# VHH binders against q9xhz8, part 19

Target 1, 326 residues: q9xhz8
Amino acid sequence: MGDTKVETISRLAQWRIENFGPCSFKKSDPFKVGIWNWHLSIERNRYLSVRLFPELSRVSKEQPPVAKFVLRVSNVGPNRRFYISPVYEKLLRTTDDCVWHVDSSFHGRFTIDVEFLDLKICPVNGGEASPVWPTDATMQSISTQTTLKCLSRMLEESILTDVIIHTADGTLSAHKAILSASSTVFKSMFHHDLMEKESSTIHIDDMSRESCMALLSYLYGNITQEEFWKHRLALLGAANKYDITDLKAACEESLMEDINSSNVLERLQEAWLYQLEKLKKGCLMYLFDFGKIYDVREEISSFFRQADRELMLEMFQEVLSVWKPV
Key: E = the ipSAE of ESMFold2; O = the ipSAE of OpenDDE; V2 = 0.75 times the mean of E and O plus 0.25 times the DockQ between their complexes.

## First folded at step 4 (VHH)

Design n4 (framework vhh_6fv0_2)
Fold by ESMFold2-Fast, scan of step 4:
Structure n4 (fold): chain B 326 residues (1-326), chain A 120 residues (1-120)
Amino acid sequence: as target 1 above (326 residues)
Amino acid sequence: QVQLQESGGGLVQPGGSLRLSCAASGFTFSSYWMYWVRQAPEKGLEWVSTISYSGGDTYYKDSVKGRFTVSRDNAKNTLYLQMNSLKPEDAAQYYCAREYLSHGTWDSYRGQGTQVTVSS
């Protein structure tokens, strides 16, 4: 019947015009690229006008396309001739957002190509534009997800475990390779210095089985936020003892998030014990800059009796730095 | 049986240097990896460094890398820790140990320690 169908392959759409006369108008059938249905239209008066636009829908209204593309018009006949548009990069909402005027005498049979060089979703609510097609970042994300699934399975199904961990109240199985890659301490242990070459046993007697499982879940990439939050003090101790620096930093960041009057003195002591400078400053700021020391007045005396003298000196210096003469 | 005796601690100013020694007896020193661990008052036990039985492999806590150097003399049954560019946070009781973490009881195979104080 009509030549309104647009064929698509990859990022290319081609509309083949069979019969186009003088002073004519024609609109293509919808064709899908990305999440949108698109139309091409063509009109001839003095020159050829080519338009590219998304079909009006909830999708195009709420998530309009930002497209980078090139248009091409080519004849079909004894003399092959073509015209190519400039590279356009436009937010496309209406039929008037992309109009290409071609000073062309093409009549009858010719083709119109649109080649998309880039395509992004631009949300109406002011979110950032997101790419439609896979990028290096997308492939890295897929690869990472696959790797995490493999590591989770290795731990959950005990696939080829080669070390047994004795905790305070139970045992766990793990992989020397994962432990060694995460900790210089574990790496040195597995160089046959602490165990026979045939031995597959280590002792972590200062952790419960549950806390040690949380440590393994972190190292194997399957720890949940709830598990991390629940065990973050035990994980901090383990990170310090086994020199797992990224875990130690993560624990410090977590402990800074919920400083309050009921925990600030404990947090300050932990920050002093593990030399966590950001947490220490956060606790001191909470107590002295925000005036919360008055909320712990009953606990402060016992804290002072147990606290390190250098820590007490730092607390006193903070009082003096915030104090203003009346 | 196992005896480890640390020495060389003392008071130094920030940026100063100190060399710790550990004399070992009661076991075949040249057959064991050795460890330096430290503990400041009211602070937890902290691993500092490890050295293989031959001295060919050494490992360090990130905060001391480039500043501390562990070495050993198997002929003299002596372990050393050269500490340069000392910081206030390095102040601690320093222990040498034949074993760390393998048996869950590190204190069974350590010495009495040597005190390092860093202050002006």
Scores: ipSAE 0.012, ipTM 0.518, lowest interface PAE 7.7, mean pLDDT 82

Design n5 (framework vhh_6fv0_2)
Fold by ESMFold2-Fast, scan of step 4:
Structure n5 (fold): chain B 326 residues (1-326), chain A 120 residues (1-120)
Amino acid sequence: as target 1 above (326 residues)
Amino acid sequence: QVQLQESGGGLVQPGGSLRLSCAASGFTFSHYAMYWVRQAPEKGLEWVSTISWSGSSTYYKDSVKGRFTVSRDNAKNTLYLQMNSLKPEDAAQYYCAKDFLGRYEYSAYRGQGTQVTVSS
């Protein structure tokens, strides 16, 4: 004769104990929180000991919980007395992984609360702990996904477009707000006191419709890696022209990844043309520190005839930095 | 038809100042926003500054903000760029332009430019 049922709501579990005597042991019925069934047990010997543990199962063995939680014991009389545990943060596998000793003994009727503050799955076969409940990071991820779907729909369905872009071989529709937020140049053009606000048309006639669509896909958050890679030189030019600094940096990083003997001189020229310091240093390192200049001996003379004098000076200084006297 | 003539460039020491002018003709100057753009040899075209048709709004590339001031005189059909605290990286051919959007290498409506050289 006693209650073993645990009531749950959200992250709170409460066990109401109706009859508990000295030198007694009592274990709750299983209750579900997250992917696990849990038990509470209470034992009175020298101390009142409260335990929280997952029910032994394949799930709890292969994917044990890492739990952050607080335990509370409260009597139900007019002279209310309660004890709150420290905040526990533990990997729970066995009945002994969480034991809370309460400094005073409760007899008869009282309640035990478990409030879970955080709960994660920790796979024993490897992998990172994954949250059971939404965290700030989870909400940011969901919010980001929703925003990207919104922006993608605005572009794909032409929802309230207010500018037409004329490219070399076609037209595209876009939003002044998105262009202005991503580019200081576009922002300056679309400000409310410019005469161009009467014009809903801009010309990017040095880009193909396909390359310009890749630019818009980048700005609206739906560009693919394949699309970016294919158009990265056109995107670099556009990023430089329209002062889209994040895109310019992304193009530089991409161009850094595949430096080889067939492209290094062109990449060095592009780095100089667009003021890409990391790519420039990478090309110089490839040529002089890795000794790859001998692989381009036939092309180097033609390159020097076209190269900027300051770039040639930087190349000479790089040679000197590699060659150390004695 | 549209004519833009820049002047005021020259050789200056780092930290020096120059004032560029652009004389416009062949269109109603007061009806259009105007742009300053620059290009160093073998480098891409770079936007520097924009001024609205009335002169009430001005915009600048971050690297020149606080150092450069764009202005216009609609009665004289003239655009100006006051450049203070010049740095070596400011060395370029400077163009005024009626329309910046268009081609990678140049605007459809830009002048011959004026050369700015910064050296010590």
Scores: ipSAE 0.062, ipTM 0.571, lowest interface PAE 7.0, mean pLDDT 82

Design n6 (framework vhh_4orz_3)
Fold by ESMFold2-Fast, scan of step 4:
Structure n6 (fold): chain B 326 residues (1-326), chain A 119 residues (1-119)
Amino acid sequence: as target 1 above (326 residues)
Amino acid sequence: EVQLVESGGGLVQAGGSLRLFCAASGFTFSYYAMAWLRQAPGKRREWVALIYSGGDTDYADSVKDRFTISRDNAKNTVSLQMNSLKPEDTAIYFCAAELWGHYSSTDYWGQGTQVTVSS
């Protein structure tokens, strides 16, 4: 039937009614907007009743629409009149969720428009609704995914590498541009007069090939959590040496996650050496607030012989902060 | 030989429930605190629940009031009852044993059991 078809363009749907008499009912063919198939229906008794609803399906049950829209009814002939609905913003699950009653004299030929101002997927778990149409956040997500894929390919396929990294036990190929963008130290190395003459190689002799590969994986955006956890101490050293601030912070956070009696003194020394305030505070809390100092009694003497006086003062101040006189 | 063997994982729909089990052997179970941790794809391992040797429990805020940890010292088992599961709970769940009963202190780990929560 020619008068059941709904034409769509972007956020607009239009249904052309050709023959509509008194006490009549019509339902449109399904039309797709967003991820849903939709229907319009019209019924005339005393009022013209216009309904908008999603087609009953698994999609509409599991991912129901929250729609912001306007309905319009207008004659297409020479004697034009129109009615516009209020702006609706509704969760649409059933045929009765959107019913617009129009006190109109429209008979015969007219059009019904739906203009969607916004469409969101409502999660059944009660979380925040997600937009159907691209937003800045959506485009940023797609762009980020594309960029990470490109960077990963540059490293994995050695696309136009221009520097060779000599590690303690092997070599790796990389890009000066990526290293320079991630580290002011690397940037300075490649712009120094001496390095300009030797610009095809750098030496990172204090890292194994495997740990240096983990550093590159971080810089190129493809490091895994398992790889990070395994190499976090080497990565901490590199992040400090090459001034990679975000990596240094990530390593600090990771080292706080598994503080125990066998490593707390070493972690405290590392926190002091690399000026990691959160890790230092965590180690001090573990030792004194949680009373774990008694579990490291044998090791503490050796630690005190090598510890910085200022660190020892901070440890003493932490003891006093936990101590409550009776 | 210390062994921790997880079981009870599987596929479940959002709002459903699962009960995970960990069977322990090779150490004096009653002396150790037992913990559950999880790792979702691309995410860091996170602590979920801890039960001390004395029976006291701690929970991460993300699972509080939905998950319950318990232990049976006679059977050397620890279990995690997971209710009102969300797609965000999809992860590999690990059993861990630790003498001092702190989530950042870990002596032994199991191999993990996969939990998938479909939306």
Scores: ipSAE 0.000, ipTM 0.065, lowest interface PAE 27.7, mean pLDDT 80

Design n7 (framework vhh_4orz_3)
Fold by ESMFold2-Fast, scan of step 4:
Structure n7 (fold): chain B 326 residues (1-326), chain A 121 residues (1-121)
Amino acid sequence: as target 1 above (326 residues)
Amino acid sequence: EVQLVESGGGLVQAGGSLRLFCAASGRIFSSYAMAWLRQAPGKRREWVALITWGGSTDYADSVKDRFTISRDNAKNTVSLQMNSLKPEDTAIYFCAAVYDSLGYTPEYDYWGQGTQVTVSS
């Protein structure tokens, strides 16, 4: 394979040098480890100097490597000798960042190994270094994907379902274990409910089949952003009723994203009803701090007739907080 | 900040010799390697010779044993001694410096304007 070619397997790179003189310089062909092309160079002056560096490119300039590695030089022949570097852990940007001086010279034929113990990307924008190879976080991600696929199949293929949900306009099949694990309310229902003895049926008559399917998709981990957005008000009601705290928070965040003059009064009423403090403050700020109350003049009277007196008091206090005297 | 100026080019007969000089204004630091590259009419630029700050040298196969590169760090100069010149050596010769101590890269930080070398048959 010639004497500039570097062979790689996993985290190991080996350069076989066939003919190297006493006053010589040689640079390897590029070899790929991680996201970078790398070079090894060897230079013989007084000392044998081994360098490891990434190839100069957009990738190495914008996402330079932090590498933990060991270098090894070994001769070939009956009297085989080797030298091993200390363990290095370095940010490598230039050809000068890793220089290893070997006190003994090798001539003719020998090999240079680099063994990478760890590799990270260090972005120049000041972001956190991120690992190149599998870590605990990577294994958790793989495990999570496997679990989500399992749960999705249980719902979509109705694998060993043990409860039937009767909605306003249809029925759905689900698993008591998943409902109970996700909701203290469902857990209590199944613990005390006689339906376990006769028929495993629960009634969610205040939801459509489609909205209830979105709720199940959330609980089984396969809801899409589009489905969530479409059903977020029904999901908010369900999250409140069945005490699904994470879903309730997610719905509040979603409703914060698109406050406008056509929905702000309805959002404020919903925020009051479901005790959504962030959404309530957002609606009050929209109306009074941004002066959008004038855009809803025609709707405000009917809203006041329906609103709780405590909410009306909070609205009045907000007016006072932003009011400037004439 | 660093400016490179080549000199020593000209017309020479095949088998003759020329010595090219490159003077750097401003300080060249230890991380800078110096190189000579050439570009013949209608061809891409090709690397010819390189010298590290420490004095280690490397050469393209086409010029090995005919060309010798050297540097004087105190004077901020690099020179290229060209012997046994061939018509194929006809090109514009560029001096270049790079913040890559080994300099064997297609990207260089500083370039001279070039000096013409013409080798007649």
Scores: ipSAE 0.000, ipTM 0.190, lowest interface PAE 18.8, mean pLDDT 81

Design n8 (framework vhh_7qbe_3)
Fold by ESMFold2-Fast, scan of step 4:
Structure n8 (fold): chain B 326 residues (1-326), chain A 122 residues (1-122)
Amino acid sequence: as target 1 above (326 residues)
Amino acid sequence: QLQLVESGGGLVQAGGSLRLSCTASGRSYAMGWFRQGPGKEREFVASISWSGGETYYADSVKGRFTISRDNAKNTLYLQMNSLKSEDTAVYYCAAEWLGSYRYTDEAEYDYWGKGTRVTVSS
């Protein structure tokens, strides 16, 4: 029967060889580490050769391991002698990917240890390598997903809501704690000795129920890209009014992505109104650096009738900056 | 119940440097450092937002002290350089449970450490 069993604990696998002679070969039973079954093999010719490899399977073929590990061969008993490999860090697919040659006189009884220092999944579909064991980033990701799921449920299931939001065309239920944590303005409203501090009702009459729901979805971490894109102008106004700086920045980035001749003057006006420096610069570059001002010649006169004097000055300065005489 | 434990205080010579650490028992939003010298009121030193993207400093420490945090370790740091005798105080770590809009306001912090003493000799 023999000594083919490998015992594992944590990141350590140990194979105890009971009887190993000259010109011998042995292969271990499979042992589980990470998502893979592994084998150790040992062969003696002029020197001792130790191999570590994953068992050929669908898992090892489609998601091969990138392993960082150390191999150790040691005798058993009172006169302990051992040999330690260099630290290996390898993508392991075949029996030949990790071969360690040891100048060892070991025969009979000895142990082979493999200690994994790191272990990652390397998908053959071109994805990035993923750690097998939890890291701070992994635990933060799991914790974040749990928190977002809880917040989403609080909103969607109206769990212990303590404030009613009256919008232009309907009402919504929410939580004062989440509004206050997300907005300096909401925190101030609930802190000051206003009706909102003691009542369960606030008024956001300048937003529709649908756009206000999108605002809440953002604050509770469950907004979709489709909802965000649809309501981004209303969300920009709300982010500015309620001092939600991260949302304001997100709206600015969104509005920069689809600048074109049909919206650039409108976007420039919004950028000026809400002090969006990146969007303003993007619109000015679109108009003057890329020469798209000529595509809006009919609309520009109307725009200038309603534009602020300072914005007009910045537009002239951009023209001077882009089209300087060489 | 969130608990804060400060460390790194001690005796240091004027012009020297010292790093304070504060370990939280769990997640917190904004965190800050406050100090109280003998016979003085507790005063603001520095604060940092949850993401670390926003920091605030008292004018008396600006350019000399640097606040930072490691959210993976739930730990807040204060790197103090060019120390002067006026910096002698008990330094308190403070945290709030909900997101802060007033990072310099003592009243906005819900949890406080026991303090760590910094003595600057001249």
Scores: ipSAE 0.000, ipTM 0.075, lowest interface PAE 25.0, mean pLDDT 80

Design n9 (framework vhh_8h63_2)
Fold by ESMFold2-Fast, scan of step 4:
Structure n9 (fold): chain B 326 residues (1-326), chain A 123 residues (1-123)
Amino acid sequence: as target 1 above (326 residues)
Amino acid sequence: ELQLVESGGGLVQAGGSLTVSCAASGFTFSRYAMGWSRQAPGKERELVAGIYSGGSTYYADTVKGRFTISRDNAKNTLYLQMNSLKPEDTAMYYCAADYWLGTYSHPEEYDYWGQGTQVTVSG
């Protein structure tokens, strides 16, 4: 009966036209794909023209679609004829942004298909285009969240733990597989232990139970910003000790963010000890380029008595680089 | 400047005992993990024993039950007590300092090395 309705399933929209003969123009009812209502229109001038456009609304004005799609027209005659458009990729705002001219005219009964290959929201007030449908990045995000919840549960509920960690002030249970995958040091330790058939016990006596738990939280993917910030110096030591390079780099970046007169000498010493070039340069810049050495005048003498000779030479070289001839 | 100086090597008969020592200077010894590696002629270096800053120890299967590693933080000295020595234990023994011990494939990955002390076991 009525032929203005468009049926949709997933990324496909199909408009079944029952009679086009008496009209030179026909427009579909709105159909929903993504966050937009869409229309298809057909008109006959010298050729059949097919248009795809979003319905004029606040949504289409403020968040217009960027669509990648193909149009198809086919009849239901004795031999099914069909024509397929080129692949279009366009920002669609008006009825004229996508017009497809079909090589031959269709009359009477035929269907128009729209197959969306990709669809993005493009905000008018700036910002990057965001996908409407799941992508590899979307699936990776979902998979990552699921995996992190699994690892968190393994640690929190001690599910099939196979190693005991003795810290300075307590013990923790963990998994050899996680530790070995995260650290070449742990991997080698457990390889030896397995060959000897001994009880799996490791000692991290230079860390508190709390800081060692922060290390495990990092390795199991559930560390919070607050935990990281609180334990970043202990985590730096552990990252160096157990060869966890990404954690070591993260600790260095964190320590760079809050260099001040109260911590600069201690951070310079840690940067020297752990070979953190970015942090070392940051501390030297703070002291000499920003002239903050006067704020640590009393502490600097004691620092120099304990400092490595090579570090003292680098500090002297920095002094020479910033003091210009008067 | 971090320095490691080994001593105590020598000639010993099979079944005998020997203690080698390593004097460390130029760093906060108590904060570092320390280890002993050996290299026999025509062979790659092998990590034989390690001791963490907290006192926990590691031993290679080849020396387990025969060698004992220990440290004296007050004297900045590392020790390796070698008992029931075998001709196969003949090697140059090297002291190493690291924030992480050689559970890795090659001892050359240590941060700092000494010059070594020769241990020769006759049979």
Scores: ipSAE 0.000, ipTM 0.109, lowest interface PAE 23.6, mean pLDDT 79

## First folded at step 7 (VHH; framework vhh_enristomig)

Design k1 (at its last look DockQ between E and O 0.02; V2 from the best seeds 0.00; counts 0 for: pae E 17.8 > 2, placed apart)
Fold by ESMFold2, look of step 7:
Structure k1 (fold): chain B 326 residues (1-326), chain A 120 residues (1-120)
Amino acid sequence: as target 1 above (326 residues)
Amino acid sequence: EVQLLESGGGEVQPGGSLRLSCAASGFTFSSYAISWYRQAPGKQREWVSTITSGGSTNYAESVKGRFTISRDNAKNTLYLQMSSLRAEDTAVYYCARVTYSGSWDYFDYWGQGTLVTVKP
């Protein structure tokens, strides 16, 4: 009966030690968990020192483990006593990275257990450590990316499209299901068409073909940052008209990014019209808290002639807040 | 009743130092391993350091060389000396008693925590 072999099952490893003296050292045979071979070692002097470490190899040097684990030492017999380590979570490269000192007088026959709660692989050239065992988060990420690929193909390859969109300067093909799921306005339109047996067309005459394609790209999950930035004003109008709440919010955040003296009054009017509270506050802060209203003094008269009376009162309120003494 | 009371938290500039204390009562302090854990806002609780009843110490890699755990069994007090503090060390710090019951208990008693804030 050799006492260097470690038995493993799933995420558990057990080393049964048959004969260990008061001042001695033992190292287990390697055992495999994850992609690595591991060793346990023990040393007795004033206390029992237990080490868990990967076998030195190209794999463990290039892809070292990040391990979350618990160690247990127990004697063998009817009066079984256990010592259990803290939960360790460590990058393990060498024998010195995990040493557990057990205040125990165990001699002779006892058992060392390891339970691996999590294992991750550190990549050779940086990046995020990847789990050895699948989690719901990992599978959800894969599932999401697969879905985005499918939606992209549906739009780009016109797979089973069932509606034609007439824009100001061209046509596009799309899917009623995607439009209906993203917009109650489109949902209502298509339920009416089904009941009335009308044609498979819709008109979006206030958008160019290019800007409408940006809208579709957003809805199908394909839109790039450059495409969004280029068309964000048209997308804001469409998001408001078709009640696409997340797109409307995204346009608002983007429009706050580039407030300047040439666009602030127009942005303020748009924020009022579309009830964009964050953009409204940003424009008011730019004008009054940062004092940029001087830069638009010629434009402000025309703005006030067209502005909603309640917006003008809010502008006055902001002036009073900025100039409030003490 | 077993009690663990942390103290010594506060605000500090990057690169600064703090010393945390954990006062223990209601048990034979010298017989137990005691650990420090921390939890940043919105993050999971993570292990920092452990000291055994015999005085052996172990540290998380993120704090190794910067933090020193110690104990004073005469005062029933656990300490964590923190140096070279970084913004990522901002968290509520807890002490916890380690148990070695036959149930594989990891920690059976915790303190209420003390906040350490390292300014950006």
Scores: ipSAE 0.000, ipTM 0.102, lowest interface PAE 21.6, mean pLDDT 81
Fold by OpenDDE, look of step 7:
Structure k1 (fold): chain B 326 residues (1-326), chain A 120 residues (1-120)
Amino acid sequence: as target 1 above (326 residues)
Amino acid sequence: EVQLLESGGGEVQPGGSLRLSCAASGFTFSSYAISWYRQAPGKQREWVSTITSGGSTNYAESVKGRFTISRDNAKNTLYLQMSSLRAEDTAVYYCARVTYSGSWDYFDYWGQGTLVTVKP
């Protein structure tokens, strides 16, 4: 059957029909677009009904296509007439999810063109469909990833580093540009501090080399969760000292995630020290709203002896706020 | 949740009549076009009839003059009155909600179908 083949170029599929004759139904051979095989079918009834649908497969079942497409039916000859379908984005799971009815009597040779405008894949576990073809968002993502890899390499391989960081127990090399871009304090050090400017060295004596490496890893975009967790207190200190606001926020959020009886008092003290309002509130809620103060009863006296008076006042106010007279 | 439930299927002799129903729920029935489809054994599902939200009707050529599609918006029910039934009308009949009824019919929900068997 010579007229069942569909030709494809880029995002266009064309089905040339030589003679539909007395047939009421014709189905095309499969053609590949994206990750799916597709079929076209035509049915003659009151209308000429055109269907586009994915071939039934594991992929189409588990990851059905969301397709944006337009159909064009045209006769062959000098007086070419053509019909164009509306554009619609549709999840196509079955053969009959979409039908285009053409009110024309196409006899003889005619062509069906399918232009795919967009094609998305649904995730197996649900969620938003992702484009099969690159979009601006996709390209940005690729670019971002590439940039991060590049920055990581710059740090790891010390590519054209221009500053030496002296830590408590070692030295690291980094880039003034990255440090200056991430921190106004660093920027000031390199631009206004004559000693640091001339020597191309900075001293971070209150951090270990390992902790400072974690800081750099964060700034260069290659820090792991493990490293972050391990050094988050040091990172918090650094963030506060060098005015790295996003890092400070990240540390605060991290510390809020794992508040427990063993660390809540320490966390509260840190929250007070670094003016972390969310963390402070979280700790207070843990202690008083959830009643976990009893779990730390052995440590609480010591804590009260050393705590700032203003912090204690705030704690007391919190107790009063949650205390409901029976 | 949107639901469509077909009923009224059964066995009938050639020349006989049968009325199918499709009960709709979970959406504003009156705002949507609804279609009947059927699938015979070993054949592809085929369009039978559509009724728009405004009450306009269309039919496949094979059923024109024999089948009548109608709707009762108060009951959220679609009907298909079938008359002069033929052996070739034997199929599972489905109702489907149409999301767009222009040159394209788009379907987002289908019923489970009801079997119609026409035999002597």
Scores: ipSAE 0.033, ipTM 0.483, lowest interface PAE 3.3, mean pLDDT 87
ESMFold2 (binder alone), look of step 7: mean pLDDT 81; pTM 0.804
ESMFold2, look of step 9: ipSAE 0.000; ipTM 0.195
ESMFold2 (binder alone), look of step 9: mean pLDDT 80; pTM 0.804
OpenDDE, look of step 9: ipSAE 0.000; ipTM 0.195

